VHH binders against Band 4.1-like protein 4 (epb41l4a). Designs and how they scored, part 7

Target 1, 289 residues: Band 4.1-like protein 4 (epb41l4a), of Danio rerio (Zebrafish) (Brachydanio rerio) (o57457r11to299)
Amino acid sequence: FYCEVLLLDESKLILTTQQQGIKKSTRGSVVLDYVFSHVNLAETEYFGVRYCDRSHQTFWLDPSKTLAEHKDLIATGPPYTLYFGVKFYAEDPGKLKEEITRYQFFLQVKQDVLQGRLPCAFNISAQLAALAIQSELGDYDPYKHTAGYVSEYRFVPDQKEDLEDSIEQIHKTLLGQVPAEAENNYLAIAKTLEMYGVDLHPVFGEKQAEYFLGLTPVGVVVYKNKTQVGKYFWPRITKVYFKETQFELRVLGRDCNETSFFFDAASKTACKNLWKCCVEHHTFFRMPE

## First folded at step 19 (VHH)

Design u3 (from s4 with V50I V110L D113E)
Fold by OpenDDE, look of step 19:
Structure u3 (fold): chain B 289 residues (1-289), chain A 125 residues (1-125)
Amino acid sequence: as target 1 above (289 residues)
Amino acid sequence: QVQLQESGGGLVQPGGSLRLSCAASGFTFSDYVMSWVRQAPGKGLEVVSIIYPGYGETYYADSVKGRFTISRDNAKNTLYLQMNSLKPEDTAVYYCAASEGVYEVSGTELYTEYRGPGTQVTVSS
């Protein structure tokens, strides 16, 4: 058994039968423990390991299941590629207990921005990138950071020179910020963005209209044509149901009546995954801290 | 073929304890919502407890809260119900049930896809 776990710092953790005793019969929790220990995490509840199936659908490794029981993972064959990441985004990362936890959140969100999962306006992108530079390089130094030094880094999709120039200008203003402070400030800005911590699932509504269901720290968001058309907080969600490709979300209204919303997933597997992710989010965020 | 088989029922005195087990086969046990339901003489079917996949969120009927504990062993494909401080009103046939995709916060409208033959629990002095 041969696994490669890609970490948020872009390093790779190799897990094998020979070195760690990893087998198909190994529980997911054991794999998670190796990963969490490697990155020195104490607040492990926010994190997980994900994988992609042959259709490029993403799944979270279930700690309660053996690797063999992850049929979609096994079907990919060795090497088994896994991805460490944030599973449940804290509504306020600034309230996380451990600096290491916040650092991992920083890395994750930085990746989300880079890969376009977290869209942001130009000015916000520049600010975030400048903070990231401050964290990585420290204080601006005219002798070390010559014009164009930001071009060596990537922060957003299709990064252009105008953004890099803006980043350099902002970086000069961040003098004195230590890495932890810069990272905290980064997260403080990022958490205010609309798509922060949104796990998107494509679905179909009435008349085969395309929607996305977003699972977030505060609830389920419904998107149609990139426009939010619904938002339901976790405490208002009373039932989550799926059968085959049909997904049902039941919501308690202000009038104390329940309304069911129906969606169709592209496959039973996708629908099941949506259900599971929804239940896990509901469990994680609905319960009092 | 999906199979559920309960065991561990019997006669016990008030205040006593029983542990029910349910052996499951024919489906991916770890992915299913598992539950215990019971039917007392002259009464309808009642949901006793539910345990969900993943992080194992649980539900308990008000009548059994603090006394009953539901748990699962995915490696053994087995569902358990630890019943403590048993009362005469707990007398019923207890059924193990499985459902693939039902998550309901109140636990009152649980759709049962599969159910075992049941095991008799009698609490009497």
Scores: ipSAE 0.776, ipTM 0.897, lowest interface PAE 0.5, mean pLDDT 95
Fold by ESMFold2, look of step 21:
Structure u3 (fold): chain B 289 residues (1-289), chain A 125 residues (1-125)
Amino acid sequence: as target 1 above (289 residues)
Amino acid sequence: QVQLQESGGGLVQPGGSLRLSCAASGFTFSDYVMSWVRQAPGKGLEVVSIIYPGYGETYYADSVKGRFTISRDNAKNTLYLQMNSLKPEDTAVYYCAASEGVYEVSGTELYTEYRGPGTQVTVSS
């Protein structure tokens, strides 16, 4: 058995039978524990390890299953590629107990912004990027940071010169922020963005209309054409069910009446994954608002 | 062919313990919601406990909470129920049940897509 675990700092952890005794009969929890120990993480409940199947669909490694039971992972290798990341986004990452946990959240959210999963308006993009560069480079220093220095770094998908100019101006105002402080300030801004911590799943409604279900820290959000058209908080969700490709969400209204909403996934595999992710989110986030 | 087979039932005195097992085959055990359901003499079926796939979230009926422990071993395709501090009112046939794709927060809705033949538990002095 040979796998590479890609970490959020872009480094790799290599796990093999020879070095760690990991084999197909090994449980996912053992693999997770190696990764968590490697990154020195105590607040592990927010994190997981992902893999992609041959169709490029992503799944979370299940801690209760053997590696052999992850059939879509096993079909891709050896070698196997796994991706460490945040699974459950804390609603307020500033309240995470340990700095190393907040650092991993910072790395994840920075990646989410760069990859376009967390859209930001121009002014927010400039602020986030300036905080990221303050964390990376420290205080602005005109001896080191000559015109165009921001261009050596990528913070957003379409990083234009006018944005880079704004980033430089904001960086100059951040003198004295140590890396941990800049990273915490980054998270404090990013947590307020609409798509923070949103896990999108494509579904179809009536007349094959296309929607996305977003699994979020606060509940399930329904999107049509990038627009929120429904929002159901975790405490009000009473049933999550699937059969074949049909997904059902049952919600308790303020009048104590229950209503079911139905969606179709593209396949049974996609529907099962949506169900599993939804149940896991409900379990994690079900504490009252 | 789906098979669920319970074992471990019997006669026990009040305050005693039993451990039930359910051997499963014919489906992907690790993906299924597993449960124990019981039927006391002259009564309907009651959900005793549920264990979900993944993180292994559990549900217990109020009548057994604190006394019973559900668990699963996905490598052995086996469901367990550890029953401690047994009472005469726990006397019932206990069924192993399996369903895919269900998650319901009250824990009282009955989901028995597959159900075993049951094992008798009798608590009597």
Scores: ipSAE 0.682, ipTM 0.848, lowest interface PAE 0.7, mean pLDDT 91
Fold by ESMFold2, fold request of step 22:
Structure u3 (fold): chain B 289 residues (1-289), chain A 125 residues (1-125)
Amino acid sequence: as target 1 above (289 residues)
Amino acid sequence: QVQLQESGGGLVQPGGSLRLSCAASGFTFSDYVMSWVRQAPGKGLEVVSIIYPGYGETYYADSVKGRFTISRDNAKNTLYLQMNSLKPEDTAVYYCAASEGVYEVSGTELYTEYRGPGTQVTVSS
């Protein structure tokens, strides 16, 4: 067995039979424990490891299954590629107990912004990028940070010179913020963005109209044409069910009546994955922190 | 093609213990919600315990909480129920059940897409 685990700091961890004793019979939890130990995490419940199948669909590694039981992963290699990341986004990252946990959240959210999964307006993008630079480089120093230094880094899609100028000006105002402060301030801004912590799943309604279900820290959100058309909080969701490609969400209304909403996934595999992710989110987020 | 076969039932004195097993085949065991349901004499079916795939969240009926432990071994395709401190009111036929794609928060709704033939548990002096 040979795999690369891509970490959020752009490094990788190599896991092999020879070095760690990892085999196809090894449980996913063992692989996860190696990754968590490598990044020195104690608050591991927020994190997981993903893989892509040959159809470019993504799945979380199941801690209770052997690697051999992940048939769509096994079909892709050897070698195998795994992706470490945040699985359950804390609603308030400032409440995370350890700085190391907040650092990994910072890296994940920075990646989300860079890859366009977390859209931000120009002024927010400049603030976030300046905080990221303050964390990485420390205080602005004209002897170290020569003209055009911001261009050595990428923070957003389509990073243009006017944004980079704004980033530099804001960086100059952050004098004295230590890396942990800058990262916490980054997260404090990012957590307020609409798409923070939203795991989108494409679904179809009547006449094959396309919707997205967003699994979020607070509940399930339904999107049509990038517009929220429904929002159901985890404590009010009483049943999550699928059969074949049909997904059902049963919700308890404020009037104490229950209503079921139905959606179709593109395939049974996609529907099953949606069900599993939704149940895992419900279990995680319905409990007090 | 789907097979569920319970074992481990029998006669036991009050306060005793039994471990039920359920051997499963014909479906992807690790993806299924597994449960134990029982039928006491003169009563309907009752959910005893549920174990979900993935993180292994569990549910127990109030009448058995603290005394029974559900577990699963995905490598052996086997479901277990450890029953301790048994009482005469635990006397019932115990069925192994499997369902795909079900998650319901009360734990009281019956989902028995597949169900075994059952094993008799009798608790008496």
Scores: ipSAE 0.708, ipTM 0.860, lowest interface PAE 0.6, mean pLDDT 91
Fold by OpenDDE, fold request of step 22:
Structure u3 (fold): chain B 289 residues (1-289), chain A 125 residues (1-125)
Amino acid sequence: as target 1 above (289 residues)
Amino acid sequence: QVQLQESGGGLVQPGGSLRLSCAASGFTFSDYVMSWVRQAPGKGLEVVSIIYPGYGETYYADSVKGRFTISRDNAKNTLYLQMNSLKPEDTAVYYCAASEGVYEVSGTELYTEYRGPGTQVTVSS
């Protein structure tokens, strides 16, 4: 068995039968423990390991299952590629207990911005990028940081020179911020963004209209054509059900009546995954952070 | 060829304990919502306890909270129900049930895809 775990700092952790004793019969929890220990995490409840199947659908490694039971993972063949990441986004990452936890959140969110999962306006992008630069490079130094030094880094999709210039200007104003402070400030800004911590699942509504269901720290958000058309807090969700490709979300209204919303997933596998993610989010966030 | 088979039932005195087991086969046990339901004489089916896949969230009926504990061993494809402080009102046929995708917060709706033949639990002095 040969597994490669991509970490948020872009390093790779190799897990093998020879080195770690990992086999197909190994439980997912064992793999997670290796990953968590490697990154020195104590608050492991927020994190997980993802993988992609042959159709590029993403799944979380189930700690309660053996690797063999992850059939869609096994079907990809070696090397088995896994991705370490945040599974449950804290509503306020600044309240996380450990600095290392916040650091990993910082890395995750930074990646989310870079890969376009977390859209942000130009000014916000510039601020976030500047804070990231401050964390990595420290204080601006005119002798070390000559014009264009930001161009060596990537922060957003389709990054242009105007943004880089703005980043350099903002970086000059961040003098004195130590990495932990810069990272905290980064997260403080990022958490206010609309798509922060949103796990999107594509679905179809009535008449095959395209929707996204977003699983968030506070509830389920429904998007139609990138527009939010519904938001249901977790306490209002009374039932989550799937059968084949059909997904049902039952919501308790203010009038004490329940309303069911129906969606269709692209496949039974996708629907099941949506259901599982929904249940896990509901379970995780029902308890106050 | 889905099979659920309960065991561990019997006669016990009030205040006693029993541990029910359910052996499952023919489906991916670890993916399913597993439940214990019971039917007392003259009553309908009642959800006793539910354990969900993944992190193993559990639900208990108010009547059994603090007394019963549901658990699962995915490696053994086995569901358990530890019943302590049993009462005469707990007398019923207990069924193991499996469902693929039902998450209902109130626990009042019974959605069972598969159900075992049941095991009799009798609490009597």
Scores: ipSAE 0.820, ipTM 0.917, lowest interface PAE 0.5, mean pLDDT 95

Design u3 (from s4 with V50I V110L D113E)
Fold by OpenDDE, fold request of step 22:
Structure u3 (fold): chain B 289 residues (1-289), chain A 125 residues (1-125)
Amino acid sequence: as target 1 above (289 residues)
Amino acid sequence: QVQLQESGGGLVQPGGSLRLSCAASGFTFSDYVMSWVRQAPGKGLEVVSIIYPGYGETYYADSVKGRFTISRDNAKNTLYLQMNSLKPEDTAVYYCAASEGVYEVSGTELYTEYRGPGTQVTVSS
């Protein structure tokens, strides 16, 4: 058995039968423990390890199941590629208990921005990138950081020179911020963005219209054509149900009546995954952080 | 092919304890919502407790909260119900039930795909 776990700092953790005793019969929790220990996490409840199947659908490793029971993972064949990441985004990452936890959140969100999962306006992108630069390089130094030094880094999709120039200007204003402070400030800005912590699941509505269901720290968001058309807080969600490819979300309305919204997933597997993610989010976020 | 088999029922005095077990086979146990339901004499079927897959979210009927504990062992494909401080009104046939994708916060909507034959629990002085 040969597994590669990609970490948020872009390093790779190798797990093998020979070194760690990892086998198909090994429980997911064992794999998670290796990963969490490697990154020195204590607040492990926010994190997980995910993988992609052959159709590029993403799943979280279930700690209660053996690797063999993750059929979609096994079907990919070795090397088995896993991805460490934030599973449940804290509504306020600044309230996380440990610096290492916040650092991992910083890395995750930085990746979300880079990969386009967290869209940002130009000015916000510049601010975030400048804070990331401050964390990585420290204070601006005219002898070390000559014009164009930001071009060595990537922060957003299709990064252009005008953004890099803006980043350099902002970086000059961040003098004195230590890495932890810069990272905290980064997260303080990022948490206010619309798509922060949104786990998107593609679905179909009536007449095969395309939707996305977004699972968030506060509830479920419904998107149609990239426009938010519904937002339902977790306490108002009374039922989540799936059968085959059909998904039902039942919501308690303002009039104290329940309304069911129906969607179709692309497959039973996708529908089941959506359901499971909903249940896990509800379970995690029903309690105060 | 799917089988659920309850065990552990019996006669106990008020205040006593019982532990029910349910052996499951024929489906991916770890993916299913597992529940205990009961039917008392002259009454309808009611949900006692539910345990969900993943992180093991649980539900308890108000009548059993603080007294009953539901748990599962996925490695053994077994569901458990620890019943403490039993009362005469807990007398019923207890059934193990399984469903694939139902999550209801109130626990009032009973939906089960599979159910065992049941085990009798009698609480009497």
Scores: ipSAE 0.814, ipTM 0.915, lowest interface PAE 0.5, mean pLDDT 95
Fold by OpenDDE, look of step 21:
Structure u3 (fold): chain B 289 residues (1-289), chain A 125 residues (1-125)
Amino acid sequence: as target 1 above (289 residues)
Amino acid sequence: QVQLQESGGGLVQPGGSLRLSCAASGFTFSDYVMSWVRQAPGKGLEVVSIIYPGYGETYYADSVKGRFTISRDNAKNTLYLQMNSLKPEDTAVYYCAASEGVYEVSGTELYTEYRGPGTQVTVSS
């Protein structure tokens, strides 16, 4: 058994039968423990390991299942490629207890921005990137950081020179910020973005209209044609149900009446995954801190 | 074929304890919502406790909160119910139930797709 875990710092953790005793009968929790230990995490509840099936659908490794029971994972390898990441985004990452936890959140969100999962306006992108530069390079130094030094880094999709110039200008203003501070400030800005911590699941509504269900720290968001058409906080969610490709979300209204919303997923597997993610989010964010 | 088989029931004095087990087969146990339901003489079916897949969120009926503990061992495909401080009103046939894709916060309308034959629990002095 050969597994490669891609970490948020872009390093790779190799897990093998020979070195760690990992095999198909190994429980997901064991894999998670190795990963968490490797990155020195104490607040492990926010994190997970995900993988992609052959159709590029993303799933979280279930700690309660053996690797063999992840049939869609097994079908992809070897090597089995796993991705360490944030599973549950803290509403306020600044309130996380451990610096290492915040650092991992920083890395995750930085990746989210880079890969376009977290869209940012130009000015916000520049600010975030500047903070990232501050974290990595420290204070601006005219002798070390000559014009164009930001071009060596990538922060957003389709990064252009005008953004890089802006980043350089902002970086000059961040003098004195230590990495932890810069990262914290990065997260403070990122958490205010609309798509922060939104786990999107494509679904169909009536007449095969395309929707996305977004699972967020505060609730479920419904998008139609990239427009938010509904938002339901977790405490208002009273039922989450799936059968085959059909998904039901039941919501308690202010009038104490329940309304059910129905969607169709592209497959039973996708629907099941949506259900599971919903349940896990609901459970996680309803639990008292 | 889906099979659920309860065990561990019996006669116990008030204040006593029992541990019920349910052996499951014929389906992916770890993916299913597992529950204990009971039926007392002359009463309808009552949901006692639910344990969901994944992180194992649990539900308990108010009547058993603090006394009963539901747990699952996915490796063994087994569901458990630890019953402490048993009362005469806990006397019932206890059933193990399994359902896929049902998550309900109230737990009161849980649809059970599969159910075992049940095990008798009698609490009497």
Scores: ipSAE 0.761, ipTM 0.892, lowest interface PAE 0.5, mean pLDDT 95
Fold by ESMFold2, fold request of step 22:
Structure u3 (fold): chain B 289 residues (1-289), chain A 125 residues (1-125)
Amino acid sequence: as target 1 above (289 residues)
Amino acid sequence: QVQLQESGGGLVQPGGSLRLSCAASGFTFSDYVMSWVRQAPGKGLEVVSIIYPGYGETYYADSVKGRFTISRDNAKNTLYLQMNSLKPEDTAVYYCAASEGVYEVSGTELYTEYRGPGTQVTVSS
């Protein structure tokens, strides 16, 4: 067995039979424990490890299954590639107890911004990038940071000169912020963005209308044409069910009546994954914190 | 092809303990929501406890909270119910049940896509 776990700092953790005794009969929880120990996490409940199948669908490694039971992972290797990341985005990452946890959240959210999963307007993009560069480079220093220094780094998709000029000007105002402070300020801004912590799943409604279900820290959000058309908070969701490709979400309304919403997934595999992710989110977020 | 077989029932005095087991086969055990349901004499079926796949979230009926513990061993395809501090009101046939794709917050809705033949638990004297 030979596995590479890609970490959020772009380093790799190599897991093998020879070094760790990991085999196909090994439980996912054992693999997770090696990864969590390697990055020195105590607040592990927010994090998981993902894999992609040959169809480029992503799944979370299940701690209760053997690696052999992850059939779509096993079909891709050896070697196997796993991705460490945030599974449940804290509503307020500033309240995370340990700095190492906030650092991993910072790395994840920075990646989300860079890859376009967390869209930001120009002014927010400039602020976030300036905080990231403050964390990486420290205080602005005209002897170190010569003309065009921002261009050597990537913080957002489609990073143009006008944005880079704005980043430089904001960086100059951040004098004295240490890396941890800049990272916390990054998260404080990013947590307010609409797509923060949103896990999107494509679904179909009546008449095969295309929607996305977003699993978020506060509930399930329904999107049509990039527009929010429904939002159901976790405490109001009373049932999550699937059969074959049909997914059901039952919600307790303000009138104390329950209403079920039905969607179809593209396949049974996609529907089961949506169900599992939704149940896991409900379990994690049903209480405020 | 699906098989669910309960064992571990019997006669026990009030305050005693029993451990029920359910051997499962014919489905991917680790993906299924497993539960114990019971039927007391002259009564309908009642959900006793539920255990979900993955992280293993559990639910207990109010009447058994703190006394019963549900667990599963995915390596052995086996569901368990540890029953402590048994009361005469716990007398019932206990059934092992399995369902795919069910999650319901109250825990009171009955889902028995597959159900075993049951095991008798009698708490008396």
Scores: ipSAE 0.698, ipTM 0.855, lowest interface PAE 0.6, mean pLDDT 91
Fold by ESMFold2, look of step 20:
Structure u3 (fold): chain B 289 residues (1-289), chain A 125 residues (1-125)
Amino acid sequence: as target 1 above (289 residues)
Amino acid sequence: QVQLQESGGGLVQPGGSLRLSCAASGFTFSDYVMSWVRQAPGKGLEVVSIIYPGYGETYYADSVKGRFTISRDNAKNTLYLQMNSLKPEDTAVYYCAASEGVYEVSGTELYTEYRGPGTQVTVSS
């Protein structure tokens, strides 16, 4: 068995039968524990390891299953590629106990911004990127940071010269912020963005109209054409159910009446994944640990 | 064909312990929500405990909290119920049940897509 776990700092952790005794019969929890130990995490409950199937759908490695039971992963290799990341986004990452946990959140959210999963307006993009540069490069120094230095880094999907100029000007104002402080300030801004911590799942309504269900730290959000059209907080969700491709979300209203909302997924595999992710989010964000 | 077979029931004195087992086959055990339900004499079916796939989240009826422990072994396709500090009111037929795609927060709704024949548990002096 040979797998590569891509970490959030873009380094790799290689797991093999020869080095760690990892086999297809090994449980996912063992793989997760190797990854958590490697990155020195104690607050592991926020994190998981993902894989992508041959149809480009992503799934979280299940700690209770063997690697062999992850049929869609096994079909892709060898070699197998796994992705370490934040599974459950803390609503306030500033309250995380350990600096290393906040650092991993910072790396994840920086990736979310860069990949376009966390859209930012121009002024917010400039602030976030300047904080990321402050963390990476330290204080602005005109002898080190020559004209165009911001262009050597990517922070957002559409990074143009006017944005880079704004980033440089803000970087100059951040003198004295140590990396951990800059990273915390990054997270403090990013946590306020609409799409922070949103795990989007495409679904269909009547007439095959396309919607997205967002699994978020506070509940399930329904999107149509990038517009929020529904929001259901975790404490109000009383049932999550699927059968074949139909997904049901039952919500307790303020009048104590329950209403069910129904959606179709593209496939049974997608529907089952949506159900599992939704149940896991409900459990994490609804119940005290 | 799906099969669920309970075992481990019997007669026990109050305060005693029993461990129920349920052997499962014919479905992907690790993907299913597993539960124990019981029927006491003259009563309807009651959910005793539920264990979900994945992280192994559990639910217990108030009447058994702290005394019963549900667990599953995915490698053996087996569901367990450890019953401690048994009381006469625990006397019932205990059924192993399995369902796919179910998550309901009260734990009181019955989901028995598949159900075993049951095992008798009798708690008496």
Scores: ipSAE 0.719, ipTM 0.865, lowest interface PAE 0.6, mean pLDDT 91

